# VHH binders against Triacylglycerol lipase 1 (LIP1), part 25

Target 1, 373 residues: Triacylglycerol lipase 1 (LIP1), of Arabidopsis thaliana (Mouse-ear cress) (q71dj5)
Amino acid sequence: SHLLHGSPVNSLCADLIHPANYSCTEHSIQTKDGYILALQRVASLGPRLQSGPPVLLQHGLFMAGDVWFLNSPKESLGFILADHGFDVWVGNVRGTRYSYGHVTLSDTDKEFWDWSWQDLAMYDLAEMIQYLYSISNSKIFLVGHSQGTIMSFAALTQPHVAEMVEAAALLCPISYLDHVTAPLVERMVFMHLDQMVVALGLHQINFRSDMLVKLVDSLCEGHMDCTDFLTSITGTNCCFNASKIEYYLDYEPHPSSVKNIRHLFQMIRKGTFAQYDYGYFKNLRTYGLSKPPEFILSHIPASLPMWMGYGGTDGLADVTDVEHTLAELPSSPELLYLEDYGHIDFVLGSSAKEDVYKHMIQFFRAKVKSSSW
Short names: E, the ipSAE of ESMFold2; O, the ipSAE of OpenDDE; V2, 0.75 times the mean of E and O plus 0.25 times the DockQ between their complexes.

## First folded at step 13 (VHH; framework vhh_etentamig_d1)

Design Q4 (from N4 with E100G Y109H; at its last look DockQ between E and O 0.01; V2 from the best seeds 0.00; counts 0 for: pae O 12.0 > 2, grease 27.5 > 24.2, SAP .743 > .668, placed apart)
Fold by ESMFold2, look of step 13:
Structure Q4 (fold): chain B 373 residues (1-373), chain A 120 residues (1-120)
Amino acid sequence: as target 1 above (373 residues)
Amino acid sequence: EVQLLESGGGLVQPGGSLRLSCAASGFTFSDYWMSWVRQAPGKGPEWVSGISGSGGYTYYADSVKGRFTISRDNSKNTLYLQMNSLRAEDTAVYYCAKEGYLPWGEFDHRGQGTLVTVSS
């Protein structure tokens, strides 16, 4: 009945995981800067009840932990990992509908939205990793998609975080964005729409107003093709079931801060992998430097195994930018390149179990086996 | 009860190929994940490769990836390791290993092994 921030949201365990007949418990952590983050712990109810190593799933921009469970148990990475005996943990960054709390602030306060992906990396992800490491007494396996990968790269440059991670699997990896090819994103960056949104006094981007949902639903049913809209934002996606878009919209998208969008647009314009650029004088006050500090990919330990899946039609994680990232990493990640895969196919593709997740699981098992001997 | 019998070892030149077999009995072969483990003289054991019960998942140690291929024939209860581009450092006794009911780094049985010697 109360629809101020879009449709009512129940717990992820109750909405998607318990109904699929999986074990799920809700957990929370408080970040050092006061945000209350939800995590879910998911396991199969199959005949093998002992869990394998912990794996943390970190979603991308405008997504949340629901994305890992929106398809059937045979198609969704979260369920598939649980079926393979992983101790599955699902992270939900600040500002998503699962992690909408703060110890002193509400979502109507502008200070609640004063963060970007660098804070997601340094607080949300780093502290989720620490929490899992402490509970499991084991190094964790890390999976990221899109923004979850830039968060992972940034966090893993810190030695104390990297020491808690056994291996990382990165879907649609991002650290540079200066070759984004998604047409609507290019246009919005060129037009400086991020700056105009700030001028209007907005601090969050929340697409789930009832009016916007009804308008999108109506446009999708008319002659406005929702597949063309996704293509304009992400590039071509071959392999997710477009007839399920109405169902996906019951859960996605989730809010993010305007500052986060501005930070991503800075990266697109400047081709940098760096902290937020406040401008010359505020950078000096904030960082002690005239330019924002860079995240240095070569600070990630060379011994940290990495696996990367990326697509030839991904308009956000462009192949050129992925190759730039690979050139700066101190290790040689294991690569899965799928020429026809787009940005969304890696998380919602109907055949992604065979095309993507099988290879990721083979990588993780090999690292567990190799490290045991 | 569980029996694992390796064969196919021998002396081979560097760059050569060899195919190892493991005959399995005393359990339902297709229900269990299998591995190859090797032990060089005077060194500790090293995991080489693994395969799922159906054969749908295969995975390899970095030292052998791209050169070795694990496979199984569930109708013959036999595990295989095709070893190509052999190097001197592949010299070892190779063991067929069965994973138990609880996987993740655990083996509950292995065979007596078959010796592979790579030298000129």
Scores: ipSAE 0.499, ipTM 0.842, lowest interface PAE 2.6, mean pLDDT 89
Fold by OpenDDE, look of step 13:
Structure Q4 (fold): chain B 373 residues (1-373), chain A 120 residues (1-120)
Amino acid sequence: as target 1 above (373 residues)
Amino acid sequence: EVQLLESGGGLVQPGGSLRLSCAASGFTFSDYWMSWVRQAPGKGPEWVSGISGSGGYTYYADSVKGRFTISRDNSKNTLYLQMNSLRAEDTAVYYCAKEGYLPWGEFDHRGQGTLVTVSS
């Protein structure tokens, strides 16, 4: 019902998957609010018949589904899962170069960018999950990173979504951000970058834009060292190959919306996991409450198995905030804490296969029902 | 049209009990999570309790845990809140809130509220 046919300008299959000698098919779905999203189905071409359960990979902020495939097949989670026999699905949220379509809007329209991570959770992720569920005979395994975890937490508070998910693995889990330590992020929040971009008439955040790059540079100039941009926005990473940065930059970053950045900044400033704050009066009009409703983590079924990987040098998913999330969850997730791991290490770390993904896969296998494996 | 009508509020002494009801109409009641939220004078709204569509899952704010019990009768399209051991700080207007069904979000409707006053 949500399947649409179209030829995206950019193809993850063509860009990264087929070249690596894996099977890949492009899918398109339509969200309830009219966005056309790209999904990729990835499988190993090896002798093993891919008969495992579906796994949905949900990327983080300013990324897309390509992030799961940027390293070698032995290092990238997308390929690794495929090699282990999982039915790998890759999500791409709206605004990414893989999901730029809408039934009536163009990406040049300001209305196209009037969304936040709330919409990504309630529409994009929800529709992706529904789509997979409709074509598979088993519940879905969900993997999220960074913003992908924000979306996952929010979506899983909804019983309809939770019922379709077998287990969730959350890399750098975020539902709270008020203890963020990434220096450039703090600077951006302090300087109200979101207001600046609005003042410039921008509706999207695109780091490939010269204007935005200059703006960000201005935030650094004379105030902080942003020479290592990645470290400044994510914290220290231990195990990612910095020599590949130029290569990564061919694919990353992807655009997001100004409203999404504002919503994230609200999380940072208020220390809440809530819907978008429109202000007192508009909240009353929109929600019937002066404050936006919170996503209640305890509404996630306690029976839903969760696995979380998080690091000690993560400047975005701070340990204090992760602990806050854990305290509010009704379940006891399986935890992998790596003291030296940062935010990017969990998706692009050269040693992540052994340090992270092996444990994740063990977790998933333990949760696979006999009939689906 | 979604309608939520709260009842059962009133004046009660500290330590007393009260049972709130919410009559729901205009939607498939059993398909949605329901919550109670309250707003005290001069304070912002506070989430109090939530219950799953089937009633199998119930959740409470720390401030009311052990004292309040949320329940529902799906055959009657009614949400309940049993409040025991009431305290002065429980004084508020209590609202029945319909939680969202994807993609509608967490809360999409609430009633007009019923006033609960706990006073000696």
Scores: ipSAE 0.000, ipTM 0.277, lowest interface PAE 12.0, mean pLDDT 91
ESMFold2 (binder alone), look of step 13: mean pLDDT 83; pTM 0.837

Design Q5 (from M2 with Y101W; at its last look DockQ between E and O 0.62; V2 from the best seeds 0.00; counts 0 for: pae E 8.3 > 2)
Fold by OpenDDE, look of step 13:
Structure Q5 (fold): chain B 373 residues (1-373), chain A 120 residues (1-120)
Amino acid sequence: as target 1 above (373 residues)
Amino acid sequence: EVQLLESGGGLVQPGGSLRLSCAASGFTFSDYWMSWVRQAPGKGPEWVSGISGSGGSTYYADSVKGRFTISRDNSKNTLYLQMNSLRAEDTAVYYCAKEEWLPWGEFDYRGQGTLVTVSS
């Protein structure tokens, strides 16, 4: 059993779900590599006696499951799906404030942070899917945003994971990053921020740390306009309510690992969708190859229905990279392209319900088997 | 009060065609996604098709894809379902539903339905 008993220090249910008058239960699972992850199960408190199929929400980089609930119930995907009767599950990857547990390590141990998005895919997401599959009597609908989509693509190349998934909806789909256009990200890569943070002895990336904030500010100073930090790292957003930024900052961002940032930078520099590159000798020792193995998108079953929402002003999920992803997939995903949408609009946009989520819901409905009704 | 009234059902031979209509009232029709759902005798409800408020986006169940066409006229507050190449398995009561309705949820905002019988 993946279920562990214990109360998290922070509770997404208590913070955002119960106050909005929704049902929420906290769950805990243990990954194979020893991390304790928090999941939430969310439902509408209405007279609905029956729940629909399970849907797992997987957040992006420097976020957690809270991002799906930061707007009003009419605007937030987590609440919207619950209102539509889906069995909503919320994932929180390791290192987030909701998933700080490990069987032997503490968050102050450098070993606690020795992971990248491939570990999030192969352990966190895979085990969350397995857990849901074990509880539910049906395959899982998977929703990912940003890094959540990286994880999804990687995880779905594994046949045993793909078999448990009914359909996938990918917001801001990323498997390639070599055409990133977010100016601060480019600056960070160019300046080798990953090496800087390692040199400082950092193992985690926490934007609530004064040291890291100063470092990032130094990258901006005299070189680029970082007044709008969000725009600098994600590109322009059309429908994001900037007046709510202070509120969002009460919850976001969440920490990640330095190794994860390094891995993402490898993707940017090399234009590959591959496992972590340790260098020539360590790759030989780790993988038996001089180069890290690639995740092969064509290994995702062609029969797996996919839906992708992506935007023209997304500085991270660039259209060119999305097209590269599409070219390598064995299937033809259903596509929603929004020319004016940016990276954050898909998760926090005020109009995302009408522009994005309704389409996603229709996609899911179309893929629900009659036996699930 | 939201009202939905389906019409156009009837008896048709296999391979035949029917066009269903749904007259909507009591809400701003163009602001909402609409769906067709059906329920065959002895079976649970099945989602058939959906259309966006503007009519620009349409979705279909795999079972009807390529055969059925959903459309709407917002000036008339009317939803349509053109059904071609009908099969025996398409026999069901067809319901017009507002976007908030799902088969596993509370049955709100659907009509009384219209019966479609496909038989030789």
Scores: ipSAE 0.493, ipTM 0.821, lowest interface PAE 1.7, mean pLDDT 92
Fold by ESMFold2, look of step 13:
Structure Q5 (fold): chain B 373 residues (1-373), chain A 120 residues (1-120)
Amino acid sequence: as target 1 above (373 residues)
Amino acid sequence: EVQLLESGGGLVQPGGSLRLSCAASGFTFSDYWMSWVRQAPGKGPEWVSGISGSGGSTYYADSVKGRFTISRDNSKNTLYLQMNSLRAEDTAVYYCAKEEWLPWGEFDYRGQGTLVTVSS
């Protein structure tokens, strides 16, 4: 559909990565449930006698693989990892403008959008990991941001997925959302916006559509100051270059499904980390249980090294919910807490190389087998 | 001109301790992360430990965690590695490296190294 074919008109390699003088190749996989997903493989053009280990970058909600490359090579994690010799792979979940295909469905079909983050974990992420594992003949390093972290937690509870992962680094980690403080998110949950979009006949959330823009404007009309829209949906961000916002809007946001938003709202209202709640009778038909099965964090192998970066002003990945996640994990992750960092600063912050990424890279280096480097 | 001079290596018995030093000059020491890297005979280079410019953050390879301690004194432009509970597999030439260690890079900001031999 026209709504899914906005800017950019080229591939991620052509739009952001080749112009920065990096090597980039386009790849695709087909998920078991028929979605066609784009991946990019990125490397430095500098002198290189051996490849480092594979790293998969998994973006968050309303983002795509472009987020890892929107700033300069000195500031963007995707370029920084490539410069450090990692074999960088970029994942793009179903429904994003890079991954809008299906073997039988069109993105105008309601069935194309019948999924939530649990399907992103169980199909998209798990199968991207399998693909990388098969190509590299090596366990992979995993990086997730925001929704990419809930996908990672859920996928890593599966033994066959966890066996392919050497270590995970999670930026703004989420498994519980019952302490969200971002004001517009609280307002949208209170107003049951997820139910309103279903009543309008919408199956996808695309902020570039005229109809959804008018709905969001209505929420801001006379009820709250939405002048700082980014702050209202994420909390305060200290450290990104605000003069670049118009440039970022050439690439983001990307679409997601209405069902995914409804699932996230269930997590906020109920304080759960669980599969989608269809209601009593459909839960019984779907799961054999009256309530949706929970994802059990302690099923993640205790031997799997984990690193987490989170911020004191993050209005989505609240520190209280992070503490809840830590209490349920089978081992203690290495932690980086930055009091002034917000949700977006971890991926777009101008100083994130020094504040975040060098720490993450040292964590990964500590887990590298000598035969890889 | 960047200069790094390692010292403190020698022969030690298994279970023993050594303290390595690295004198740095030719750059603003406190601005840069520093690393220790080692190379055993007949093997490739292995990153051992890293420390932030301020000294506030330290990282270790799994093979040395709990036995080695990296530190720095920014007033003396000196990097240290305290090595305890030494094992035969720790035998190697140890190098001090400026910022990130990159075995595939064109630049080599490491010193000449100091030999540590752990043998009974």
Scores: ipSAE 0.015, ipTM 0.537, lowest interface PAE 8.3, mean pLDDT 87
ESMFold2 (binder alone), look of step 13: mean pLDDT 81; pTM 0.824

Design Q6 (from N4 with A61V Y109H; at its last look DockQ between E and O 0.64; V2 from the best seeds 0.00; counts 0 for: pae E 7.7 > 2)
Fold by ESMFold2, look of step 13:
Structure Q6 (fold): chain B 373 residues (1-373), chain A 120 residues (1-120)
Amino acid sequence: as target 1 above (373 residues)
Amino acid sequence: EVQLLESGGGLVQPGGSLRLSCAASGFTFSDYWMSWVRQAPGKGPEWVSGISGSGGYTYYVDSVKGRFTISRDNSKNTLYLQMNSLRAEDTAVYYCAKEEYLPWGEFDHRGQGTLVTVSS
């Protein structure tokens, strides 16, 4: 297979973007804690008077930048934004197969995996935003999906990050996970699977690993109807082409850290939007507090325009939790609610251009300042 | 062949109103999102407003929100822009554009435009 675990990964530009007849260049940054992250810069071919504004695409858990390009150019957000003249940038967080490097560590070192989504927000995303801002000399537009929205909310509470962002569009927005309905996720949290994985000495979660496949199979076989595995993890998805699942599996899922999964499970159990909980004594040593500090959504500037797309059948970004997030935000985001859309439909749905992406693009266009292009 | 014909421009005093029209032909009008774009003398183009194929969703650049109203009549293949409380900075050539062919700085599927001049 083209993207087997342990094999060198071809570049995203070469695999998906150049074959579709789009301009694409590979870039890298090094985070302050030593991770080497890949970014791609994508544009449509053809003459233009000037480049449009920069847009950063930030993927979710177990995904990478490939998710924005897996469907046809008429269906994939990355291609659609490029066709609308945006200067498209694709982020790939640490631990994905595009961003598998570190200045001193290898992916077999446990220290390579000692991070959670808070580090993705404060290092990966914040430093990608800074990189784009420095290159373009303009504020950037931000798109996040799923965990990419958790990262965005957390990073945008930081004034120096928020001042570099013109507007944010958040697909399946998550800050609270108090009402997760995806059955396999509920079962994994109930069974304390995150604790069992640590006891087995695992540092990364890779669904292509034989051990994790057997573990998931054991859970499904014993106690739950998991014949549609994707539905059991995300809830119902109405609107992507299920015949393409074998094709999607050539690219996704991508690895993440065990610590990141533990952090997400903490959010589910406690109903919090907070830094990692190390336990009483380690919290005192790390934070000076017995409990982890919370991320305060009202610290996001009220002047920052936000747009949110969410679905009625999403088993992860439940509508009740989205409403909780909206109640704490200082701004009034523009909302797009699609009753039949699930978690994956927002990135892989065959009709998402008309149902979702055109609305997002109009929101961005409304925020473009004349002198910025 | 896509054809778009703008009309309704003219000279108006500050605080005045104009209604722009765009007659469309050569495509199934109701299938496409439409937009208004303007270009002031010596400046780059600025997207002003957009509307979905059905007319159910409308969008505006912040500088015109509350003053301009985009609408469409799919039975007449016509796009409109009602412009109220006009200001000197609204002076521009206004173009009707088919949404999916509107790259930044290029208007492959646009009309010849209609001039709006706001001056005392």
Scores: ipSAE 0.028, ipTM 0.622, lowest interface PAE 7.7, mean pLDDT 87
Fold by OpenDDE, look of step 13:
Structure Q6 (fold): chain B 373 residues (1-373), chain A 120 residues (1-120)
Amino acid sequence: as target 1 above (373 residues)
Amino acid sequence: EVQLLESGGGLVQPGGSLRLSCAASGFTFSDYWMSWVRQAPGKGPEWVSGISGSGGYTYYVDSVKGRFTISRDNSKNTLYLQMNSLRAEDTAVYYCAKEEYLPWGEFDHRGQGTLVTVSS
């Protein structure tokens, strides 16, 4: 067990969970490549013992575990699951403000940011799953959103990870991105934003930095309307409360790495679900192949129950790409399609409890073994 | 105060049918998902089926799929479970539960349950 104890500088428990009058404990784990990750365990207060199965919540790109708790207890998935008696665990991937630690590196070191979503899958998520599995002595339920689903798909191709997972619920499932329709994302890819940031000597993507904000603004200026930044980057959202944006901005966005953005852009450009492409020569050195190895979705056990929620206005998890994912999976996931839902609606939508989360909970209920009740 | 009252249980032969009812009071019935849970002798509770507030969506545990049907009449504040092709392994006390209060292990706001015995 790589459990580390300490008081983080930033505490999700203190920021959002305790104020909402829920129980919360902070945990730390160390990844194999030396990163210190923060996890939170959340439970409802009251006479009821939290005795349900463990659920791990895995956030998306430029977010952290806080995103699951930004709305009211009646609207936020983290609180809702806790109220339904699940043992709720919240993951925070490396580079987020809750997971800034490394055994030897500092966040000011370029090496600290030399990772992509494949590392998040193979190290961060895998270690979080293993940690939960070891503590609960039971298979875990996995929830992912956006990049969290990319990580989940990749991680679940590993038999030793898949065997620790009871079922997976994927919100805005992504393994392919070549049909992305979000206008600003397309512009970023077209303009090679990833190369621009490298040229500027950046190793992290932090939207709280003036330099990056200016760069993104420059991509919008004279070319597209980016007044609604969220819509430009994710597609339209039907049920997102825009009046709360200022509040959300107190917590979001969180940093990511330039390499991660490059990897995502590779997915968009090539239409592949593969490891990081270093180019011909470095691929030969790294992988022994001229092209990076693909993650094979059919390697996910067919026996692993999956549930997917996806929307018709999602500019990132396009329906065409979702269908491609479904075609390659060896199983038949349970599907919830919402025509008017966008990318952010699934995590911050005001009506998501009724429209999405209740269905997810029923799915989980159906997959809980009697011994776990 | 939330009240739930289960009824309709009894002794039935294998292959037989029963219809369970749950009368609900103390809350706006149509606003909440409802579930059936059962507990067999010597075993822990098992979730059986769930239904959305409007009744538009239904869910089942695999072992009862194709045999059981959950439904509701919101005008009567009543939840139903039609059980067909009953098997010995379906023998249990059946409880209805409001989804938000569906406990793991100990039931809050549950009724007394109704006993279903499937035996030749």
Scores: ipSAE 0.842, ipTM 0.936, lowest interface PAE 0.6, mean pLDDT 93
ESMFold2 (binder alone), look of step 13: mean pLDDT 82; pTM 0.838

